# Miniprotein binders against q56419: the designs that were tried, part 124

Target 1, 326 residues: q56419
Amino acid sequence: MEGRTLEEVQEEVFKRHGVLVPKKELEDLAKALEEAGLLLTEKVEARLKEEEEKLKRERPMRLAGLSYPEGEREARAFLEAFRASYPGEGEEARVLLMPHLEPSRVPEVYGAALAALEKTPPPERIYLVGVAHRPLKEKAAALPVPFQTPFGPALPDLPALQALDALLPFELFNTPLAFREEHSLELPLFFLKGRFPEARVLPLLVARRSPELGEALKVVLRDFPGLLVLAVDLSHVGPRFGDTPLTRTLAEEARRRDLGFLERLAEGEPEAALAFLGANPTRIDGVEVVASLLPLLRERKGKVLAHRLDLEAPTLSAVGAGTLVL

## First folded at step 13 (miniprotein)

Design wb17
Fold by ESMFold2-Fast, scan of step 13:
Structure wb17 (fold): chain B 326 residues (1-326), chain A 120 residues (1-120)
Amino acid sequence: as target 1 above (326 residues)
Amino acid sequence: SAEELAKELEELLKKIEELLRKIIELAEKGKFDEAIERVDKFIRLLEELIEKLKELVKNPLTKLLAEMIEELARAILELVFEVMDLLKQGRTEDAIEEIEEILKAIKLILEMVKKIAELA
């Protein structure tokens, strides 16, 4: 409603076409439309405020009945089926990189993560670092509330979260609504909670590289030791992601890019992994997470357990997924 | 022409209204999967409405009204995503209440579109 009024529009019509439009009728309709628009905007804002208040107490399941079963018994069977999809043995992890895309698309990759968790001593806490799919007020955020799962609530490690918050130059608990619909935390958490039901969690989101987060986490992990989990997907290629339709050549390039990235991380060379992606550009959301966590990834050697490029035929697109233990 | 565009918008809005009523019927019967499928169709029609409204912005007789309708349509789109969440959670009563409010807004847009057609 900027720049022109109904009166100006009516006057212009009269001058150009010699027709008098019914001003009162137009004004009544415009007023009703404006009132309805304000009411709906206020209603949207009220609902977001209500959801934000609810998120101060707990984070409910959003993908139960869609990406995983709602009931505990069915969820357990579902998780074990993913483990069975990976024929190999795991390796013990101090750092685990795993995907956050729809699990049914890459069951062997999630199975490899489960195999690694079986070889890992139960941690007292899990630092779960995902990727923000909604804007954050700061470069990173956390939500210090129980996250509901079919295996019971994953409880926050409040002392470790408070220690982290105190060491950061920004408020860590800055964008609760970003956690309402965040699959990069919910999907890995399903598998992590299923294997480590007693572990507390630090649910962390990265939107942009934050070296200060990595430095603070290095200090906190020393005082509050736990399992670090990077929940990241790899290459995103094809029209669904603003790229050209997938070809065999583009798919092979994506696979080589993913493996080159993971192999450099496995050698304890995260700067080399980032440089490799800079030379071979693609949409990998893990870039910002790895760039933020450099102090925790340097000189940690490990092994790539699984990799898959998931092909989405209807859109001629693909998403890479991998499991890496460090 | 502006008159032909307004007629297309009227037909589109009537389809949107009918679809919302069907969503309510399906939700009341506990057919949530079918209701969610209809909500997806509603979203596509609402996006089409927004695109067609951009064409009206170029008409000096209706530019202000088209901008107001576009703003309201954007607000409705956000509420429709909430309806999808409520239906997926089995919160039928809350979803129906939200759909009824969206339906009131759609009826108002339809009255404005009819007025735009009269002024073309």
Scores: ipSAE 0.028, ipTM 0.483, lowest interface PAE 5.0, mean pLDDT 80
Fold by OpenDDE base, second read of step 16:
Structure wb17 (fold): chain B 326 residues (1-326), chain A 120 residues (1-120)
Amino acid sequence: as target 1 above (326 residues)
Amino acid sequence: SAEELAKELEELLKKIEELLRKIIELAEKGKFDEAIERVDKFIRLLEELIEKLKELVKNPLTKLLAEMIEELARAILELVFEVMDLLKQGRTEDAIEEIEEILKAIKLILEMVKKIAELA
């Protein structure tokens, strides 16, 4: 409860609606929630502490058996099927923008990413920048531990992570619990590890635009060259995201914004891409990541390989996904 | 309307309750894989609940109550991950105990949602 007392709420409701909610009734409800919450809170705190201690050693798979196969053989077949879903050829990537949406929703978009990776020489390291769907203590964070995959652990590049931390005005190694369930890293990492088993990884999350991150990474990349991966989704439209049910007009607007964003990135104009979105009314997910990585995206020309606006029929909502090579 | 949304939330909460009871039943029968599958479904329904709760915000009172329910729902979500781990470990009794606590919390949320509907 950020700062508002039950009394303040009662007064505000009375002022706005002319209804006096009995204080006792609010107190009884609040107390019941608090009591239930407190009982759960002690257990939750104990659990979170245990999970945080585990995350000092490794990040386990959470989506194995759900979003992708747990077994290595099945996982390889999964990769091959996804690659087959994209009929085109890829291009060599120095920067790869790819989705983090549930793979089964946009198989050809992940297939396009795999096609690009086929044309990419094996990097020594992968800078994997995801979106924080949970709050971070800082604008960005890293988790310097092995990430489990069906292909074995993705090992962190500790020297490069340490070099990055030293150049940031904040502690990079913050909010380890934000990585525990973060699918924006786990899902792309499956594909990346499957293609580049020997590459070290820098798992990074962005919660808010951090120009400092882009500048720091630009310096680090000189001494620690690697593949930069932006794991971001595009438009989020429909009732799940506060819109009306998906219409042709809304879908066309989402596609227009997604493609207009990706095309400007492909032209090496990331500032123009951000400016094109304005207030971002279709809620493109990757905005804060792109805004953080401007120094790395400027003047890089590339190609949009795939795009899809995928309908979630039960909610009449849609999410955009794209694959871009720079 | 707030009443319509409250009704939708009540229906969702009932489905969640039924699902939790089914998880207990499956766990008691030693059907751990089936139980875990239902836990995943529960997580998705709970996430849906959290998102729908945001839509209940029509006035300061509903905002406060929705925030409180969301906090409890997030706590439940954390415990459900523990339940999943317990089931994977074959710690059935511990898992059932946690689910029973979650059931109590879900019932409380249901009562609060009903109350919100009455106050709207």
Scores: ipSAE 0.128, ipTM 0.598, lowest interface PAE 2.4, mean pLDDT 87

Design wb18
Fold by OpenDDE base, second read of step 16:
Structure wb18 (fold): chain B 326 residues (1-326), chain A 120 residues (1-120)
Amino acid sequence: as target 1 above (326 residues)
Amino acid sequence: SAEELAKELEELLKKIEELLRKIIELAEKGKFDEAIERVDKFIRLLEELIEKLKELVKNPLTKLLAEMIEELARAILELVFEVLDLLKQGRTEDAIEEIEEILKAIKLILEMVKKIAELA
């Protein structure tokens, strides 16, 4: 409860609606929730502490058997099927923008990413920048531990991570628990590790735009060259995201914004891409990541390989996904 | 309307409760793989609940109550991951005990959602 007392809420409700909610009733509800919460809190705290200690050693798979196969053989077949879903050829990537949406929703978009990776020489390291769907202590974070995959662990590049940390005005190694369930890293990493088994990884999350991150990475990339991967989704529209059910008009607007954003990035104009979105009314997910990585995206020309606006029928909502090579 | 949304949440909570009971039943029968599968389904339903709770925010009271419910739902989510780990380890009794606590919390959320509907 950020700062508002039950009394303040009662007063505000009375002021706005003319209804006096009995204080006792609110207190009884709050107390019941608090009691239930407190009983759970000790267990939750103990669990979180245990999980944090585990995350000092490795990040286990959470989506194995759900979003992708756990077994290596099945996982390789999965990669091949996804690659087959994209009929085109890829291009060499120095920067790859790819989705982190559930793979089964946008197979051809992941297929396009795989096609690009086929044309990309094996990097020594991959800078994997995801979106933090949970709060971070700082604007960005890293987890300097092995990430488990069906293809074996993705090992961290500790020297490069340490070099990055040294250039940031904040502690990079913050909020380890935010990585535990973060699918924006896990899902792309499956495809990346499957294609580049020997590459080291820098798993990074962005919660808020950090220009400092982009400047620091630009320096680090000189001494520690590698593939930059932006694991971001595009528009989020429909009831799940506060809109009306998906209409043709809303879908066309989402596509227009997604493609307009990607095309400007492909032209090497990331500031123009951000400006094009304005208030971001279709809630493009990757905005804070792109805003953080401007120094790395400027003047890089590339190509949009794939785009999809995928309907989630049960909620009449849709999410945009794209693959861009720079 | 807040009432319609509350009804949808009540229906979702009932499905969650039924699912938890089924997980207990499966665990008691030693059907761990089936129980684990249902836990994954439970996680998804709980995530859906958390997202739908955000839509309940119509006034300061509903906002406060939704925030409180969300906090409890997040705590439940954390415990469910523990349940999943316990089931994978074959610690069935411990898992059932945790699920029973979660069931109590879900019932409380249900009562609160009903109350929100009455106050809207």
Scores: ipSAE 0.121, ipTM 0.591, lowest interface PAE 2.5, mean pLDDT 87
Fold by ESMFold2-Fast, scan of step 13:
Structure wb18 (fold): chain B 326 residues (1-326), chain A 120 residues (1-120)
Amino acid sequence: as target 1 above (326 residues)
Amino acid sequence: SAEELAKELEELLKKIEELLRKIIELAEKGKFDEAIERVDKFIRLLEELIEKLKELVKNPLTKLLAEMIEELARAILELVFEVLDLLKQGRTEDAIEEIEEILKAIKLILEMVKKIAELA
């Protein structure tokens, strides 16, 4: 326990209330808290080292039994039910934008993605780009290990990942712990592995816009062709996301913002899509991913297959989800 | 206000403490599925606690104490994942020992929050 910190607390209290708090009482509480913190910090450091070491070998399922069934047979039936929830036909995808929101909330949106995958020739590899929900040491990261799924492990494309790493100005394999609990990769991967069981995967996370990532990926895709998947959610509205409660007006604005963004991407105009969002400020998951991947999205025309704004009545909040084929 | 926020934190911490005691009870009875469901609720309440503590950091009177509590709460959150693994494995004694350590830390946080309320 640092004496400086206790003196600072006493000084702040004195300035505020003109009364000195008993030093002994603050010392006892601060010492107990510091001792508890040191013990827990040591346990956390040991736990994080253990988890990081495990992640060097494989990435286990975290959402099995929660967001999708743990057993292969049940998982297959679950996947087929999602496809059945979308009445339309898919389109062949060179680039697929799909959500990472809880699948049961937007089954027809995931069904649209599955429909697109039905029309797509099986790729040798999938570039799966999600959004980091934990801090990364760099702007982007990857984890070069098998990702467990109910359909068996999704194997990493090591040569393609190494080529990508070599072309980047930062170390790609920089934050393995960020992948321990990452639904933006795990949830889309469930559907992708179910449809393309033989495809290898490049599991990529973006925390901040990295034009270098898009430039490097364009080079790597020439030698290692594959399906590019952007696993991103759209508008986030309401108190759950630190915003005002959902109203009819805010829901309508969120729908227009989502569709305007997706439509501009479908016209092969990703800069226009980003500019549209900048003019209409609502939180959209995925802006950093699109901004990073501009070279891969320009002049690719496509189609919006599905869109839904998922409403959470208890929290007066909503999350947008869509499926876009380019 | 700092006083109003401190009251909200006290109420939240009491709910967390009660939930941890319930998890111990369920684990002792071998009701691991129910214990796991309660741990998921604990994680959500702990995340809510961390978010509310960020507002106290903005107040110079409570900044240092709030930062100490937030750091401890984040450490607890990491250990909770170990508790989930132990419960899934049916390792009752190990899970209870870990939960009791977390409960001790939560009690310390509650005492610090009470102190913040007295000073606010």
Scores: ipSAE 0.031, ipTM 0.506, lowest interface PAE 5.4, mean pLDDT 82

Design wb19
Fold by OpenDDE base, second read of step 16:
Structure wb19 (fold): chain B 326 residues (1-326), chain A 120 residues (1-120)
Amino acid sequence: as target 1 above (326 residues)
Amino acid sequence: SAEELAKELEELLKKIEELLRKIIELAEKGKFDEAIERVDKFIRLLEELIEKLKELVKNPLTKLLAEMIEELARAILELVFEVYDLLKQGRTEDAIEEIEEILKAIKLILEMVKKIAELA
């Protein structure tokens, strides 16, 4: 809280509005909330410390049994069903843009990603770049531990991670707690690990555009070649995101921006893709990731394999998802 | 209106309270899977609460009170992950203890929301 006391605010309200807020009862409630908040905060801090210590060893599955099956057999059947939801053929990917949205919402988009992975020779390592939905201490972060999956642990490429860290002007191994609940890595990793069980992984999060990350990765990729995966969603429109309920006009604008963004990326023009969005009024999620990876996306031609704007009916909101290969 | 929003928040908070009590009941009966399912529902309702609280901001006082409630609600969200893990591990007593603390916090939020409604 900005250091304003209830008393200061009451005085301000009185001065501005002539309303005297009942002081004592509000003070008692505010104090009770503060005391409860402090007690809960202490418990939270203790828990977070324990979780941080666990994250030094491994990142457990959080969405197993919810977003995807926990058992390996069921997980394989899940992959096959998702692949079957996309009727097309994939193309070989050196860069794969895929969603991190709840898989059940956009099955054919994940199916398109799987189709691309079928045409892709097994990489030695996967650079998995997600979106940080929690604050990071730095612009980007990595977690250099095994990520649990139904197919066994996705093991980190420690040499490549160390090489990346050495080229960055900030500590790459920051904010481990941001990875705990981060589904932008967990969901795509399920599909990636299922397809490439032997690949090492570099789990990366971007909170803010980091040109340094793209330049560093460009160097690291020379000595440590691998598949680059951008796990990003597209437009976020409707009441959940501060808009009016989804209309045909709003949906058409979201689709226009999503496709216009993806098409420019497919042409090898990532700067043009960013410029096309301008102020990003439909809130394309992947902007900071793309802005960070410009050196790796330039002059790469590819293809948009799938796109969907998925309606969340309870909130009359929609999220865009796409699959692009480069 | 702020009054209408406060009523919606009160109704949401009542649903949250009922849900927490049901989670306790299910945990006490050893129905952990059913309890976990309702924990997920609780998380969604609490997220909805946080978003609706932002709309309650009409003046500096309501802003301050909403910020206090949001801070507590975020702390509750972190504790709910612990409850989830405890239930998954079959640590029923520990889970119930955490839920009871969350329930106390939700009651305080409800009282504060009611007070905000009276002031609107």
Scores: ipSAE 0.241, ipTM 0.731, lowest interface PAE 1.6, mean pLDDT 88
Fold by ESMFold2-Fast, scan of step 13:
Structure wb19 (fold): chain B 326 residues (1-326), chain A 120 residues (1-120)
Amino acid sequence: as target 1 above (326 residues)
Amino acid sequence: SAEELAKELEELLKKIEELLRKIIELAEKGKFDEAIERVDKFIRLLEELIEKLKELVKNPLTKLLAEMIEELARAILELVFEVYDLLKQGRTEDAIEEIEEILKAIKLILEMVKKIAELA
């Protein structure tokens, strides 16, 4: 009960809901929780402290053997298979938008990203901006440690990260534990490290709109030039996401919203892209990332290489994914 | 309704319990890659459980039970990362010990979900 007594819990329930909860019922629940929960809570607290200490040294792979192969040879073959799934050629990118959805579900979209990377000169560093799936203490965060991959560790660009930290009104290295399990960074990083093994990385997570992050990044990119990667998924539709079951009409609307958003970004008009989403911009998880990075996206023209709406028949739901080069 | 949601949660918890037993079986046989795959599926089902629990908030007692279950499920989710690491290292006995503790907690959650259904 996080240090609260059963009597205090009863009083809180009564104050909030106007109903007395019998003490015996709460005692029975507390005893059941203590039989398993107290031991687990102690283990969790010890585990989180240990994990936070480990994250000061490196970020281990979590999805190796699940979303991509653990062995380097197998990982290379996997990468080439994804490239082969996209029949087109790429375009050089200074900014790349790619998904973080499970790769096997949208292989052509990841293949398009790989095609763009083939046309892109090897960057000295990659600014990898993902979406926080765990709460952050601030609007954005970074973890300044090596990220393990099957192609070897992706080393942090410490001078660039420190420059970024110094320019922000909040501590950039504020939530290490948010990076322990974060597929929006790990999945794109697998592909990026496979293509650019010598590039250092700035692994960044955005939880809420941070215009100050975009302004600071614009300054840092001038002195520390590199490839900017926005790792974002597009439309989330259907009951799994709190909406009505997917229909042909809703799927067509989702595809239209995704493509309209991406095409406006490709015209160098990120404000127009955000406005195009209208009253429901939260349906696309990349909205907060794009809104944070406006100064870096304006007046950059490019091309949408691929788009797919991945359908989940059992849940009548779908997630959009796309590849955009700027 | 609360009773319909409780039935969905009970079905989800039974699937989670079956996955845990399968993970133990695979670990005992030294099939760590397959066990790790099942741990990932377990994590995704636990996250689904937590999201469904956020929808239970009408009766004061069912709200209290849902909050308790969510706290316990979140604690389990954190321990699953230790199980993943132990299985990846081939530390079979340590992994099984942690999975058995998680299984006890899952059974407790199932008992509490049944209580929610009774109170609905």
Scores: ipSAE 0.016, ipTM 0.451, lowest interface PAE 5.8, mean pLDDT 83

Design wb2
Fold by OpenDDE base, second read of step 16:
Formats: C-alpha cells, sequence, structure tokens
Structure wb2 (fold): chain B 326 residues (1-326), chain A 120 residues (1-120)
C-alpha cells in the first residue's frame, strides 16, 4: 500500500473515532504483509506454472477418495448405488442436463442421470459443458487432455475440439488452470466415463454466455455427432449466497424457479426458460451455459426426471439440482 | 459492526494458528494422514476467513487493509494445495517449511486484524 492510502485510513479513523492510529505501526504491518505476500506470490506463481505444465499432459483426479471412490471396483459399486437411489426408468438422451453438486447431497438426481444413460446408445463422443467457478480469459474454454477417472482416462476428441476452435472467434484452449480444480467437469465425468468407457470427451467450461459457442457446436455436431451434457446446478439460496436462512417461502421460490426453468427447457423453449428467471434472484447456476447453447436446445422436447433442493444444514443454505433429458 | 467482525476474525485466526501448529506437529511425527485431514480443515477455516474479510472490505475504514489481507489469504489458499501434495508424497520437510511460512503470514494477518479491532 502506498503511504498515502494508509494516511487516508488514518485520517478516516481519526475523523470517525477520534483515535490517531500510529502511522508507523500501520506502515510496518503493511510492509510486512506486502513482503510476506510477495514471497508467497512468487511461490504460488512457481507452483501454478508447474501445474500448468502438468495440465498439458493430463488432468488428474482431485476428488477421488472424497466425492467418489478412487478404486475401480468401489467406483462401480458407487455407480450402482447411485442408480439404485432413483426408482424410475430413464429415457434416451440426446441432451442431458445433470448436476455437478457433491453427489452425496443429491444421489437420486445423479441416479436419474444414470437411468437416462442406460437408455442412451453409447455415444462416440460426449460434449461435457460445465460451469467455470474460476475466471476464464475467454467466455468459454476447453482442456484438450485426458481426464483421469477411476475407470481410466477420459480421452479428448482432438479432431472435434480442433473443429470447434476453428469456428470460434476466440482461442478455445485458454485458461488451463481453471480446469485444475473444476468439479463441474470432474463429478459428472465420473458418471459418464463409468457408463460410456469408450466415449471420447470434449471438456468445456462456460464463464459467460457465448452465443458463438452454441452456433459453433451446432456445426461441429453435424460432423462429430455425440451426446451433449450440461453439468449445471440450479438455485443457490441462503446465507452462503447472501440471503437470509432458508425459510419455507424461500425454498418454495427456489423450487418454483428451478422447476419452471427445467419445464420450459423440456418444452424446447430455452429462451422462455431464461426469460422466466428474469434477474435470476435465486441464482440458478446453469444460466450462462443454457444461454450459450440455445441453438442446441431449441425445439427439443424432453422430460424432467428428477429435482431436489438440498439443504446444507450448517449454513442453512440450499442448492437446487435437476436431471433433464432432451 | 466492524469491531464485532474484527473480534470474530481474531478468534478464527487464533484457531487457524493453532491448527497450523498441530499440522506441523503431526507431520514431524510422520502422521501424514492425520496432518492432511487437518489441512483440509485449515482450507475450510481459511475459506471462512476470506468470506468474513469480504464484509470487512465493504467498510470504507478497513477496505484497504482488508484487501491486502484478502490477497494474502488467497495466496495462502493456493499454497495449501502444495502442502497437501507434499504431505501425500511424504516430503515432510518441504511441507513443514511451507506451513511455517503460512504461519508467519497468518500471524501478520492476526496482528493487522487486532489493529483493525482497536481502531473500530
Amino acid sequence: as target 1 above (326 residues)
Amino acid sequence: SAEELAKELEELLKKIEELLRKIIELAEKGKFYEAIERVDKFIRLLEELIEKLKELVKNPLTKLLAEMIEELARAILELVFEVKDLLKQGRTEDAIEEIEEILKAIKLILEMVKKIAELA
């Protein structure tokens, strides 16, 4: 901090509280924080560079042993248990909307996704579109490397990724570090790879709505047909997200918005789904993904298979999750 | 109030400091799995710290100081992943060295937060 900024703080404190903060003490503390910050930043930069170099080769599992089993046998048992948690039958999917929330929170919603995948012929490739929880350099990104899973690596479809990149007005292969910890790809990929071991994957992240992505994908899908998967959560309500603790009224509003969004998507009206949300006061996570994929969602009729608003009791907050087949 | 928030942050930082010392102790004893579990707890506490700091950033009186603390806390968060990996690899000395640096940074943050509390 420039000494001037500390003086401003000192003056403001003096004006408000009548206390003159010892400038020297603040300056010494600020300097020590800056020095510590610089040293830590250099180490972070060195590490991030190493991690980026690793991500040129593969994306390792980060949630193995935490969110899902690391061992293949245990992972298969995990899949079967999740499938068993959904008592219904699935439908064939050309587009699958599924959650990326911690699986243990919404097992039946993932179970519904598995049920849909059971009715889906094995695709040659899967377009897996997640939500970027970290900033991207561009509106969307891809990581063209194998993603590790308990079922072996999910291999990228390089020809299809290259075709997509060629149609976008920006570099698709940007911000590799955003993929490092991104659970919106890792969690759904576990289920997808477990069901379709031979499918290649296009791991995509959306940070901001990109109409260009949807138009480009529409073209690419003609030459490179595959399953489109939207890995998105729904409403985020409660104190973790800036609301009051979850009430019946707030939960009903979240459910209303989630279901109203999914139902309009199931009717093949993605623009109506977005319009229904308006300012998105319950913070539906998948808005930017859906907005990017409008050309692929239009006129596709489908079915909502599952929905849950899951309470996180320690924070009195809730997250919506759903499974939709188109 | 800014004072109440600063006191909450101080209490949280003390818990974080104690936890870091315990991680070092466990690592020195070769109890890597127990150390890693506490590293995960440290991550959660640090995330809580960052969220509380956002409220401090909203206060014009503390904004600049809070921004500096938040930046340092974010840097710490990135380093913790390295610590976790080092512990998993059995690179105890390297892990301890990084934790000691993090501990120094946490102490500085604590001193700054105490000063903020005195001013609020």
Scores: ipSAE 0.078, ipTM 0.579, lowest interface PAE 3.2, mean pLDDT 87
Fold by ESMFold2-Fast, scan of step 13:
Structure wb2 (fold): chain B 326 residues (1-326), chain A 120 residues (1-120)
Amino acid sequence: as target 1 above (326 residues)
Amino acid sequence: SAEELAKELEELLKKIEELLRKIIELAEKGKFYEAIERVDKFIRLLEELIEKLKELVKNPLTKLLAEMIEELARAILELVFEVKDLLKQGRTEDAIEEIEEILKAIKLILEMVKKIAELA
């Protein structure tokens, strides 16, 4: 705004177009817009303040009754049904890559993750790394409060979170509101809490690649060992994501890109996985997470347990999902 | 050009209005899942609107109005998340009231965009 008046705007229009704009009409519209903006801004500020205060105590369920059942008994049956949807055996995971896509769309992929968790000894803590779907003040963030689930609250590992915060060049607990509606943490956490009810959690979000996060986590994991979980989806293709409509050929290309990425991670070559994507353009939301966690993924071999490209027929779009154990 | 961009914004805003009216219709019929899907589409169109407004901020003649519209659009985007929660809870009347307030703001933005098109 910086002191620009409607008179100055009117003068600029006159000088440029030789037309005198009615000041009263423009003033009335500008005033109405300003009043509407002020009213809505006040509502937004009041709501955000209320939600931020609530987040200081706990993170409530947002997707209960929609993506998973609200009741504990129904949630347990739901989890068992997902495990049953995967016919294979799991493998022990020290690092688990799993999706955060709506579970009902890729039940066999979540089933593969559950199979891996069955073979994994119960960890004391889980480092759950998701993708920020809202802006963060820093490259990464965490929220050090209990996360509610149908299986009871997932408690934060406060000593490990504090150790991590101390090693980072930025404040780790920097954007609590980003956790208000974050399915990349909530959906994987439902499955993880159901399998490991006693494990504490470090809920972490990555917005932009942060090599300092990976280096700090490498140190923290030495003193506070636990299961590292990367909650990421793979290819995003089609008009829903700003792309051309999905064809059989484009779907095959997306499957090959997803599998090429996962297979290179399984060989303990995360830099090669990122380079492969750079040579084969794709919209994988997990790129920033993998790029941040390089020190934790190098020379760690494993296996791809499942992969699916989920077709959304009405939009001719698709999202890739996979389960990888390292 | 600023004139072409303003006309594109008018078309986008009319599409947004139709979408908001469809959300109200679906909510009144108790089709909350379908209403939420349209809310997600509304979010994407509103984000597109905000991105296009950044181009108009580069023109000194349209900068003031474009900045005012951008601020209002960002406030609406934040309120839309409340609308999703209300729909998930089956709070139909509360959701519709909030959508109607958003619709009034969108209509105001449309009038301002028409003025921008005239001034370009």
Scores: ipSAE 0.084, ipTM 0.595, lowest interface PAE 4.3, mean pLDDT 84

